# VH-VL binders against RNA polymerase II C-terminal domain phosphatase-like 3 (CPL3), part 9

Target 1, 181 residues: RNA polymerase II C-terminal domain phosphatase-like 3 (CPL3), of Arabidopsis thaliana (Mouse-ear cress) (q8ll04r923to1103)
Amino acid sequence: FASQKLSLVLDIDHTLLNSAKFNEVESRHEEILRKKEEQDREKPYRHLFRFLHMGMWTKLRPGIWNFLEKASKLYELHLYTMGNKLYATEMAKLLDPKGVLFNGRVISKGDDGDPLDGDERVPKSKDLEGVMGMESSVVIIDDSVRVWPQHKMNLIAVERYLYFPCSRRQFGLLGPSLLEL
Below, E stands for the ipSAE of ESMFold2; O stands for the ipSAE of OpenDDE; V2 stands for 0.75 times the mean of E and O plus 0.25 times the DockQ between their complexes.

## First folded at step 7 (VH-VL; framework fv_ustekinumab)

Design i1 (from b04 with heavy chain D31E; at its last look DockQ between E and O 0.65; V2 from the best seeds 0.00; counts 0 for: pae E 3.0 > 2)
Fold by OpenDDE, look of step 7:
Structure i1 (fold): chain C 181 residues (1-181), chain A 121 residues (1-121), chain B 107 residues (1-107)
Amino acid sequence: as target 1 above (181 residues)
Amino acid sequence: EVQLVQSGAEVKKPGESLKISCKGSGYSFTEYWLGWVRQMPGKGLDWIGIIYPGDSDTRYSPSFQGQVTMSVDKSITTAYLQWNSLKASDTAMYYCARDYEWSGDYTFDYWGQGTLVTVSS
Amino acid sequence: DIQMTQSPSSLSASVGDRVTITCRASQGISNYLAWYQQKPEKAPKSLIYAASSLQSGVPSRFSGSGSGTDFTLTISSLQPEDFATYYCQQYDSYPLTFGQGTKLEIK
């Protein structure tokens, strides 16, 4: 008898990837990004993307592909974002081009808001509504602990992935961004 | 199979209103942008705009902004392009097309058969 | 707006010929360029995206190249079914814009 897989709930922003709006990127950085993105296109696994319709750059966390592949063998994967449905859908497609990893298990909370996750400085909360199964069988990976007030015991806090300068500024961090390194 | 089926040809007079349709099937209608393209007789392709059926977010060409309105009815997986007051210069073939996103690249991968709109006094 | 200029506007060729169509953007668009084929009284068909990536189902005799401002569509050996009008399109920025088209006719 096969045992049911545990559920793995994955945050998107600053966890699996980092996104920045076009207007949040300085001109000097845009040129760098364009060049990097062009080079990235030649790689078998891309990590840098420019989305015109969403007006944003997206950088995937290094090792994301290997992580998702391994995790999918052990867990039923779920995406959870405070972004809107469009953003969630596009990120899901990006992370799962064949639709085999998440299979529609995508939760978005920002239906009428910013396509990206809101200001991290503004208190927000997530819950496991929509995630099937017992709470005791759920593991959550997120860079933000505070957004999970009722599920702290399920949470594995990870280091924030901040690639873009604007994201570092958002969290009050000084020094060069990963983009600038 | 992905299909876009457009409404039939229209013959109108200047000043009349018009709403043409594009029905999508064979794919998740709310997860792909739809574009509209105009082609005047014997001329090239003009991008009108795109709409995301999931939330009705729109992008218009400045040349068409305020001249036409894009909308969708998700319940019947149908997109619309409408004019409040047609002009003779609106005479053209109008195509809807699915805007397929692939790793940040976009292309109109599936097209409707087109709707011919003729406006004459 | 980004203007896309194709050259030539029309050309005549024979079956088996190598044909090259060019598209120039008024400003740098990286490789955010698509090519379409349109036959008479038919809707356009996608051929190339990302300047050089062949769309699924498109014959390998079609190829695209270029980056920045200058792009080319090449048909290595023209087939009877290739006589049509071809359009380039940039999707670097809004509004999306097409070239004026290149009509490929049989000699």
Scores: ipSAE 0.792, ipTM 0.905, lowest interface PAE 0.6, mean pLDDT 93
Fold by ESMFold2, look of step 7:
Structure i1 (fold): chain C 181 residues (1-181), chain A 121 residues (1-121), chain B 107 residues (1-107)
Amino acid sequence: as target 1 above (181 residues)
Amino acid sequence: EVQLVQSGAEVKKPGESLKISCKGSGYSFTEYWLGWVRQMPGKGLDWIGIIYPGDSDTRYSPSFQGQVTMSVDKSITTAYLQWNSLKASDTAMYYCARDYEWSGDYTFDYWGQGTLVTVSS
Amino acid sequence: DIQMTQSPSSLSASVGDRVTITCRASQGISNYLAWYQQKPEKAPKSLIYAASSLQSGVPSRFSGSGSGTDFTLTISSLQPEDFATYYCQQYDSYPLTFGQGTKLEIK
């Protein structure tokens, strides 16, 4: 028999990191972010990033580097996002700068096997069958249960990571975001 | 070894069409933005725009919007800059360059050798 | 559009001199600025990003400074291979814009 390693499928948004579009960030917060990003560049483990071409800020969840290191020893790591290919590619580079964690195992919008009923449209849920095959050896970490209608028994739901004020508003939450604290 | 190899010099008349090419090698062509830069004779650098070969997303300078078309053929890792009707004012050196962006760090890190386009009666 | 103005337009210097080139943005751009070197008949080469960070393989005699609207490229001790035209470029927002260039000539 061949040695078999369990797969760990990781959601990106609100699970490992939080992203906000430039036009969703108020000017007062933009000034704070620019200063924080400049200071963050000098740290050994960066957590705040600005992307001009995608027009967004991205903040990594605290503890992510330690988590990925440990998880990679126990699991074959996969990223799965409802974001487009550009976003998925850039976030994979950000999370895996040496390219040794995911080894191209990045699933983005349009990569799963969710066929359309007769028109061309984008799937609104995640499905492993068309991409990975057997699901019985898979653990899934995601902040959203609703995107996994067919894999609920494999899912570990986690608390959303909401750094930006616009992300809190997206989920109808009141009070300050982590950026505002 | 990252390389960008551009098509050869062109001599054209006003009103003619033209499509020049930039072939990338030594890197994942679909994972990096590619930029085009114009340099008119004896003048500085003008940003034309950038294209993402993975999805063909484009960003044009307003000065070039509608004047040129950027496109890619990712099956042969080649980008194109195209005019439907050249003007004498299009006479310039045209560079393609790999656009590198990583949070606050930005540069065109690899450049093609340039394509000289001359438009004259 | 953010206008980038370089000064001087040209200068003459001798090998061993310390040279300073300035670049001014028409509005604040934080430290989102790059510098390029272009020798005659050649494509530009990246020197500095993020206003002050040196590209790999670029000699340490090159340095950059500044934030906001005012930026400086310094060459601490000119070498023969440094005679070229230098461009700044902002990447705070679209359209990306270059300065008009500074030609550095041998005396």
Scores: ipSAE 0.438, ipTM 0.763, lowest interface PAE 3.0, mean pLDDT 86
ESMFold2 (binder alone), look of step 7: mean pLDDT 91; pTM 0.932

Design i2 (from b04 with heavy chain G54D; at its last look DockQ between E and O 0.70; V2 from the best seeds 0.77)
Fold by ESMFold2, look of step 7:
Structure i2 (fold): chain C 181 residues (1-181), chain A 121 residues (1-121), chain B 107 residues (1-107)
Amino acid sequence: as target 1 above (181 residues)
Amino acid sequence: EVQLVQSGAEVKKPGESLKISCKGSGYSFTDYWLGWVRQMPGKGLDWIGIIYPDDSDTRYSPSFQGQVTMSVDKSITTAYLQWNSLKASDTAMYYCARDYEWSGDYTFDYWGQGTLVTVSS
Amino acid sequence: DIQMTQSPSSLSASVGDRVTITCRASQGISNYLAWYQQKPEKAPKSLIYAASSLQSGVPSRFSGSGSGTDFTLTISSLQPEDFATYYCQQYDSYPLTFGQGTKLEIK
């Protein structure tokens, strides 16, 4: 009768989706993105979005909708991001339009209670203990290992999703981005 | 039920200050951008700007930058539009409206009833 | 600034008529366009977002179309309650701008 699920903590950026600010997108790519967004609206599940007030484009990772459906059957889903509350709220709405997957389980910048988080002399990291009290079993999916210094045994590291050219440059990668292909 | 209730009509003289209000209820006030729109007598709609009540982040139309100030008291779910020194050209109906966002599309889906501001002599 | 130009400025029509109102943007705005209806002495009411998506509670006789620079609002069979002023509005870039309005009157 009781339906107990293990917790699954999902990173947002470069794991489930890739976002780029308007000022990080070249004019020629912006024209391509507008055409792709118009075409994407004709599909049953959208993957490309433009957010005027946040000043950014967001591309969802292929297969995201199927993944979330399957994961929700096996896990209690949580989102964890180093992004601010507005960004986290908007991405949660985008990934969970019916509000049935995460149910407010969204952790954003400053929620983990880490002292000196955001200080230049103290590197930023993610920590579940202060926010969730996670001494028990949890699975974490994230593209970055170094962000989880205290939870490495719980981490499944995944390949970064790099759709925008600026995201490839952020990680020092050569060659075209997925947008350019 | 989402409601935006605005303060009553104002009659002012040039040079006076004014602060009009817009109280939101029936929704999570801090989770939505709130916009202000002016309608001069017999004219169309002019976008003044938007404010995000959670952190008071603002975007102003260049035509209104420095002419008017948007602010919020989120503890009472109330937004404000204020002038330090009114001009006769500020005579208009002023609306607040919730700027609803879904999947990157925006619409002003709920509007206040409007506040008529008259500035003369 | 993106200028939104509506045509016509005023239109006379009879109940049952098919009515079209156009809106042209001074530069490409993709699908980032909304339509509003305003009756005398009332606040505007949202009709359409994303150029063609009907707002909840809006009758199906209203439809929107277009992308890029040219947009159309259509009322397939005009009803007495549809006599109002209609505004388009772009949300592609700041400042957000409205068209000048189209007043739909009883013929």
Scores: ipSAE 0.754, ipTM 0.912, lowest interface PAE 0.8, mean pLDDT 87
Fold by OpenDDE, look of step 7:
Structure i2 (fold): chain C 181 residues (1-181), chain A 121 residues (1-121), chain B 107 residues (1-107)
Amino acid sequence: as target 1 above (181 residues)
Amino acid sequence: EVQLVQSGAEVKKPGESLKISCKGSGYSFTDYWLGWVRQMPGKGLDWIGIIYPDDSDTRYSPSFQGQVTMSVDKSITTAYLQWNSLKASDTAMYYCARDYEWSGDYTFDYWGQGTLVTVSS
Amino acid sequence: DIQMTQSPSSLSASVGDRVTITCRASQGISNYLAWYQQKPEKAPKSLIYAASSLQSGVPSRFSGSGSGTDFTLTISSLQPEDFATYYCQQYDSYPLTFGQGTKLEIK
């Protein structure tokens, strides 16, 4: 009998990465972001991206590449987002440029309206519908515990990744953002 | 293999309506933006707009806003560009092209063969 | 709108020549710039993206450079198949806009 990998369900926003709409970024920060993004292009592994069609900046959590590489050896990886399909698709492409990590195992629950409609302040719930396998064989990584009311035992809560000032404000946090540091 | 196949040449009169098509194959049609580009005879390229086939989200050039309508039929992986009332100035080659996103950068990586639209009285 | 101005509008060159085409944006667009090649009666073909990244399958004799407002497309050694019209395109902001084109002809 072949061994079956456990399933790892990964949240996207504030877990693997942080995104901000163009209109949520102040002009002073936009210039900084443009410069940082340009510099980032010279790196073998990029972490800062500007998406025109989605009208947003995206910053990947440090260590994300190593994490995904190691995790993929042990788990069948799944992406789960409250964003819309466009956002989920683009983030999946970003995190898996060769399409080998997720292989279409991407779940998006958001409406077609706003690609970044993931208002973490609005109570929403996630479930494992669409994730194949036994529930007991599923591990969930998410910054938000409350969105998994029926799967708390499967959940590994992680610290939120907040790079952009607007994201810190969203969670009522004071002080400079990672962008500003 | 990624392919975009456009409908055949059109000869129309001013005031007539027209809908040309672009069929995508060889890739996930709903996951890539699709753009339209106009090229008047002997002239350069004019960006018309882009549409996301999954939800029909659109971006129009202001120059083409209200002049043309982009749409898609996902069931047959086909995009459309339509005019309600053609003008002689609409005479041009029209290309559809897949907008390929790579780490935040974009390029029209695959193009249709073009549809020639001729509008004359 | 961001205006893209190419220079020259046309030029003549010989096989083996080094050719440089320039594109200037009316405002800063970082490196959100693409180059296309179009042969007569054919659809455009993508050459360069991100100002300097070579599209897959494009010969290495093609190169792009620049950032901000000034960009260049260079063909290090012109080949017979390179005679065509070249366009730059910005994707910094909507609407996306093309340069007016540069026609490269045989001398």
Scores: ipSAE 0.833, ipTM 0.923, lowest interface PAE 0.6, mean pLDDT 94
ESMFold2 (binder alone), look of step 7: mean pLDDT 91; pTM 0.931

Design i3 (from b04 with heavy chain G54R; at its last look DockQ between E and O 0.65; V2 from the best seeds 0.00; counts 0 for: pae O 6.0 > 2)
Fold by OpenDDE, look of step 7:
Structure i3 (fold): chain C 181 residues (1-181), chain A 121 residues (1-121), chain B 107 residues (1-107)
Amino acid sequence: as target 1 above (181 residues)
Amino acid sequence: EVQLVQSGAEVKKPGESLKISCKGSGYSFTDYWLGWVRQMPGKGLDWIGIIYPRDSDTRYSPSFQGQVTMSVDKSITTAYLQWNSLKASDTAMYYCARDYEWSGDYTFDYWGQGTLVTVSS
Amino acid sequence: DIQMTQSPSSLSASVGDRVTITCRASQGISNYLAWYQQKPEKAPKSLIYAASSLQSGVPSRFSGSGSGTDFTLTISSLQPEDFATYYCQQYDSYPLTFGQGTKLEIK
């Protein structure tokens, strides 16, 4: 029997990766990031990126490459972000450089907003509009439960990935960030 | 093959307006930033700015901010650089170039052949 | 703005020579530096990015080194086609800025 793959909808920010604008990063952390980024260039799988045109740092969640590879075998992958199209496109390229994982299945809701995902900053909701298939065949992975009021049963809530200090502050968390550890 | 083809040489007088073009082909025009570079006669390269064709997001050098305007027509994969009022000091070769940035690495990897702009009374 | 200063402004060399051009940034730019080659009446050509990464199609006789403020472009064995003007460019921060150029002439 040929079976249709389930759809896996993936949030971007604080789920698959964490981004911070240049102006959100303190000078002391900037130097650390630069050094880490340089070191990261020598690794077979990079996780830390500096994007001048976007004016931001991006850190991928550890294990992201293995996760996406395995998930792609079982699911039709979709990206869903509250960020704008530009950000979504760039992150999609970052996560899928060959375009084989998502193949344009990228949904962005923040065309007129902040390029970064504003999950906790702006009360907005997500839906499965644009995701092909039956809702019963959709699995959602997101750090934010509140943004999926109509699809809670489809949602697997994951721990937020907060690499940058500003992201921890955004969620009111104390203590050192992953960057600082 | 990636190509950037620029419009022909221009001879203008001070105070005149001008719009030069750069047509991209052989690649996804909307996915790459395009930059403009000025080179005055016998001088070095001056970064003017970059534009993202997809949404026309722009970055200008402060030296050129308000002096020139970058724009694009996506339908014909063409970028433009325009002056409202030319000055003699605008005499230069102007290059467009595809701006490639990936994972923090940056380079103008493809260049137009340049447009010579001469402004004289 | 970050100022890029190249040295020398010009130099003469012979085919087969080892040539070194330096570029200094007014502030630390990590490895966010590119090198370009420009021949007379031609558009610049990308040679090096990330201070030391060779652009595709560029001969291996070209190499870049450095980090922070001091950078070097080296041609291990100068070829006839290498006589040109060379520019460094920082892309650490806006505005992007070029060095003033180094003209490499035949001795």
Scores: ipSAE 0.021, ipTM 0.630, lowest interface PAE 6.0, mean pLDDT 90
Fold by ESMFold2, look of step 7:
Structure i3 (fold): chain C 181 residues (1-181), chain A 121 residues (1-121), chain B 107 residues (1-107)
Amino acid sequence: as target 1 above (181 residues)
Amino acid sequence: EVQLVQSGAEVKKPGESLKISCKGSGYSFTDYWLGWVRQMPGKGLDWIGIIYPRDSDTRYSPSFQGQVTMSVDKSITTAYLQWNSLKASDTAMYYCARDYEWSGDYTFDYWGQGTLVTVSS
Amino acid sequence: DIQMTQSPSSLSASVGDRVTITCRASQGISNYLAWYQQKPEKAPKSLIYAASSLQSGVPSRFSGSGSGTDFTLTISSLQPEDFATYYCQQYDSYPLTFGQGTKLEIK
């Protein structure tokens, strides 16, 4: 009907934010992160967080709050991550503190049943088939094209967000990370 | 409303086993860490550990690791604290508490009423 | 392990007094500190998280301050229901640790 919105499916990692495990962060950078997190708390909208139980630092992409506000007016928002349920839940709470953007439209790893045992050659992929139903009415934003083998025509690929030094090394990039600048 | 209801007081002898319970209601049991805290008579609070009910991921204080076992039965939204062989030094009040998280900050926001465990010979 | 040391261990005060309780961490814990109130024979109650953020339903006469190693809980005008034991607790790293408590008694 006339009031229906298109669906917008958002990837989390390297698209909306960048996370690094505690053991992936050098001690000198951890000191910098603690200072930045304390300073960030004084701002109206926070972008840097420390999660003890998950053992992670998370940095939100600049402009995320304005983007989500505007996107929610035009689209029905969905999150889709290859992360586990705990991670997906925590990131959804972080991105949607009022609980009004996603309304439980969060898809995580573990919703697909058991992985193929011991086979590292099976590529992990994302698929909207059977989850949303109407594929032609969906826009997808993700930094990784190859995880969407069945939805390439609906995909808007974005530049990977790499804040932490370990994330740059993960993708083989040289030079300082955004944290180091 | 969020509630944590613990099993009743226990009087035991050294060497006996014990399993006490904490039933959660009024919230999504599998979406929050659940903690256990000990308070010895007239003393302060000791953190025992936390457990994530969805997958039973567990963090123990080193001073309690190997001394107690935390577990959950998520089908009945119940957590357990268990001893295989009680000692007199286990005499204490035991609380379960929900570990609430907001933007990377944590607090035990809802507590059970406590289970008094008395171990005497 | 991070040791949390509270002072004083016991304090006598009158209704209407301004009360200050301190908590010191053995190493820097940023703002990762919570405060709890416990009355005799009762479970603890959450007061403050993130060193200074007031828990929902807690009266505004309670406030928290500090970062790093030195933290303060303040009650601006003591009420009869505030006589209790107060605990700080760090959540910077495992194991989570509580201070030894500060017992606030009526004078």
Scores: ipSAE 0.757, ipTM 0.915, lowest interface PAE 0.8, mean pLDDT 87
ESMFold2 (binder alone), look of step 7: mean pLDDT 91; pTM 0.927

Design i4 (from b04 with heavy chain S103T; at its last look DockQ between E and O 0.76; V2 from the best seeds 0.77)
Fold by ESMFold2, look of step 7:
Structure i4 (fold): chain C 181 residues (1-181), chain A 121 residues (1-121), chain B 107 residues (1-107)
Amino acid sequence: as target 1 above (181 residues)
Amino acid sequence: EVQLVQSGAEVKKPGESLKISCKGSGYSFTDYWLGWVRQMPGKGLDWIGIIYPGDSDTRYSPSFQGQVTMSVDKSITTAYLQWNSLKASDTAMYYCARDYEWTGDYTFDYWGQGTLVTVSS
Amino acid sequence: DIQMTQSPSSLSASVGDRVTITCRASQGISNYLAWYQQKPEKAPKSLIYAASSLQSGVPSRFSGSGSGTDFTLTISSLQPEDFATYYCQQYDSYPLTFGQGTKLEIK
């Protein structure tokens, strides 16, 4: 007889971190980001990263490692992203450098069986039934309610993390981003 | 243990085609970029390009774009470098190498033993 | 393309010496630089990434420093097995480029 932890499903983008493609970052901001990344390497915990092959900057939400450490004691952790497998793999490696938090429990684009590639196209959504099945013991943390049409009762919606100017523009928000402050 | 095992030496004439291989083992082949590097006799290292076996996404050096083709066969964890028409200037040692990434930093951490390609008439 | 220029092109030193090899980038590359060692008739071996981070299994006598355009690889006490050619390589932008190499001969 063994006990079973509750599952905690974590969205990546705008929930745990914010990413921006190189071509979405203005030259003046790129210079600032390079200086910040160099300074960030001197800190005990890094929060800013540059990925050449993906062509992206990634900024982690403040407090992320303390949160993940504490959450892992209470929940079986899962990552769920609408990003492709390369992106999901890289972000999982970044968030879980020792590989002990998620233990391969990473769901990316196409893993949930949602058809995005065909003659008829259905709007994207996240669904745990096709991947893990439905359980009343699942908690979901995501910045977007809209992507969870099938799991609203289990969702804790959080404020969107918007570090890059392009991310604020993506959501139609006025004023400076956190990078600009 | 991570290993990259390359196909054997080749002796060819100008105009001939060639496909050399690099078989990866001991790691998740589809989760790491894999690079090709040329070393001309007695010279330094030239980056040819990289390929992501997970989706076959490629990046070519402009010097090699259109001159060679990188590809993978995921089912046998093997990468390929292919010429349709070899030139004498293609004579070199060709290495495959895993492009290891950690927190946005990159290094070719494991290398194949190399494939010597000799093109002469 | 970012040109990587190494100095010197070759050098000779005695066992126990401190050896410094330099690498200059044609434009700023932050700390996105790796160092490799290639022994005769062997594939290259990774030594350093991020300009100064030692690759696993590399002896602590190897160290790297620098940022921007100027970088150094230092061997604090040269050993007989350190006879090799050393290459720097930038990963700031495509195409990835290597320095022309520095051949280290041990007297």
Scores: ipSAE 0.744, ipTM 0.911, lowest interface PAE 0.8, mean pLDDT 87
Fold by OpenDDE, look of step 7:
Structure i4 (fold): chain C 181 residues (1-181), chain A 121 residues (1-121), chain B 107 residues (1-107)
Amino acid sequence: as target 1 above (181 residues)
Amino acid sequence: EVQLVQSGAEVKKPGESLKISCKGSGYSFTDYWLGWVRQMPGKGLDWIGIIYPGDSDTRYSPSFQGQVTMSVDKSITTAYLQWNSLKASDTAMYYCARDYEWTGDYTFDYWGQGTLVTVSS
Amino acid sequence: DIQMTQSPSSLSASVGDRVTITCRASQGISNYLAWYQQKPEKAPKSLIYAASSLQSGVPSRFSGSGSGTDFTLTISSLQPEDFATYYCQQYDSYPLTFGQGTKLEIK
């Protein structure tokens, strides 16, 4: 008899990818992004995207494709975001073009709010409501520990992925961003 | 199969109100933007705007802002374009189309058959 | 608004001909350009996106090129079913805008 896979809950923002609104990107950086995005189109695996309807740039964390492929073999994958449904849907499509990784297992908590994850400075909380299975069989990957007050034992904290200058500023970090390097 | 089916032709007088429809099927209606395009007789394509059925978020062309209203009824997977007061200049073919944005690339990949609106005194 | 200007407005060609239609944007739009085909009394059909990517199901005789402000749609060998009106569309920024169209007629 096949054993049931463990569930892997994946945060989106600053974990799997980094997004920035158009208005959060300086003109000088926009030009750089446009050029980089154009170059990125020539790559077999793209990592930089511009979404007009969402008014944002999105940069995927390096190695994300390999990670998701390997993880999908061991876990039932779930996406969890504090962004709205539109954002979650688009990011899910981006991360899972064939719909085989998540298969609708996408949780969004910001239905009436900002399409992106809210201000990290504002306390927010996540829970495993909507994630099927026993809590003991759930692993959570997230850059933010504080948002999981009831599931700290399930949480693997990862380093934040900050590509855009505005994201570094959001967390009070000095120095050049990955975009600028 | 993805399909967009629009309501039938309309013949109206100036000043009358009108609401035309576009029903989507064969896909997740709430997960894709829908656009509206006007084509006046013998003329080119004019982008009216787009609406996201999931939350009714809208983007209007400035030329159409305040002139028309886009809406949706998710329960029947139908989008609407309406006028409160038609003008003769509104005479045109109106198309709905699924706005498919994939990885930042955009196309109207599926189109309705169009609704002809004729406004004359 | 970004203005899209197509050239020519109309042209006549024969089956087997190589046809090129151009589209110019009033400002740089990178490769955020789509091409559509419209036959009489029919809805437009998507041909090209991202300036040069062929839409699924579109014959390989169609190709797109360009970046920035100047773009081209090429039909390598015109077929009878290709006689139609073609439109370019930018999706760099709102409002989305179409070219005025190019009517391709049989010579």
Scores: ipSAE 0.807, ipTM 0.912, lowest interface PAE 0.6, mean pLDDT 93
ESMFold2 (binder alone), look of step 7: mean pLDDT 91; pTM 0.929

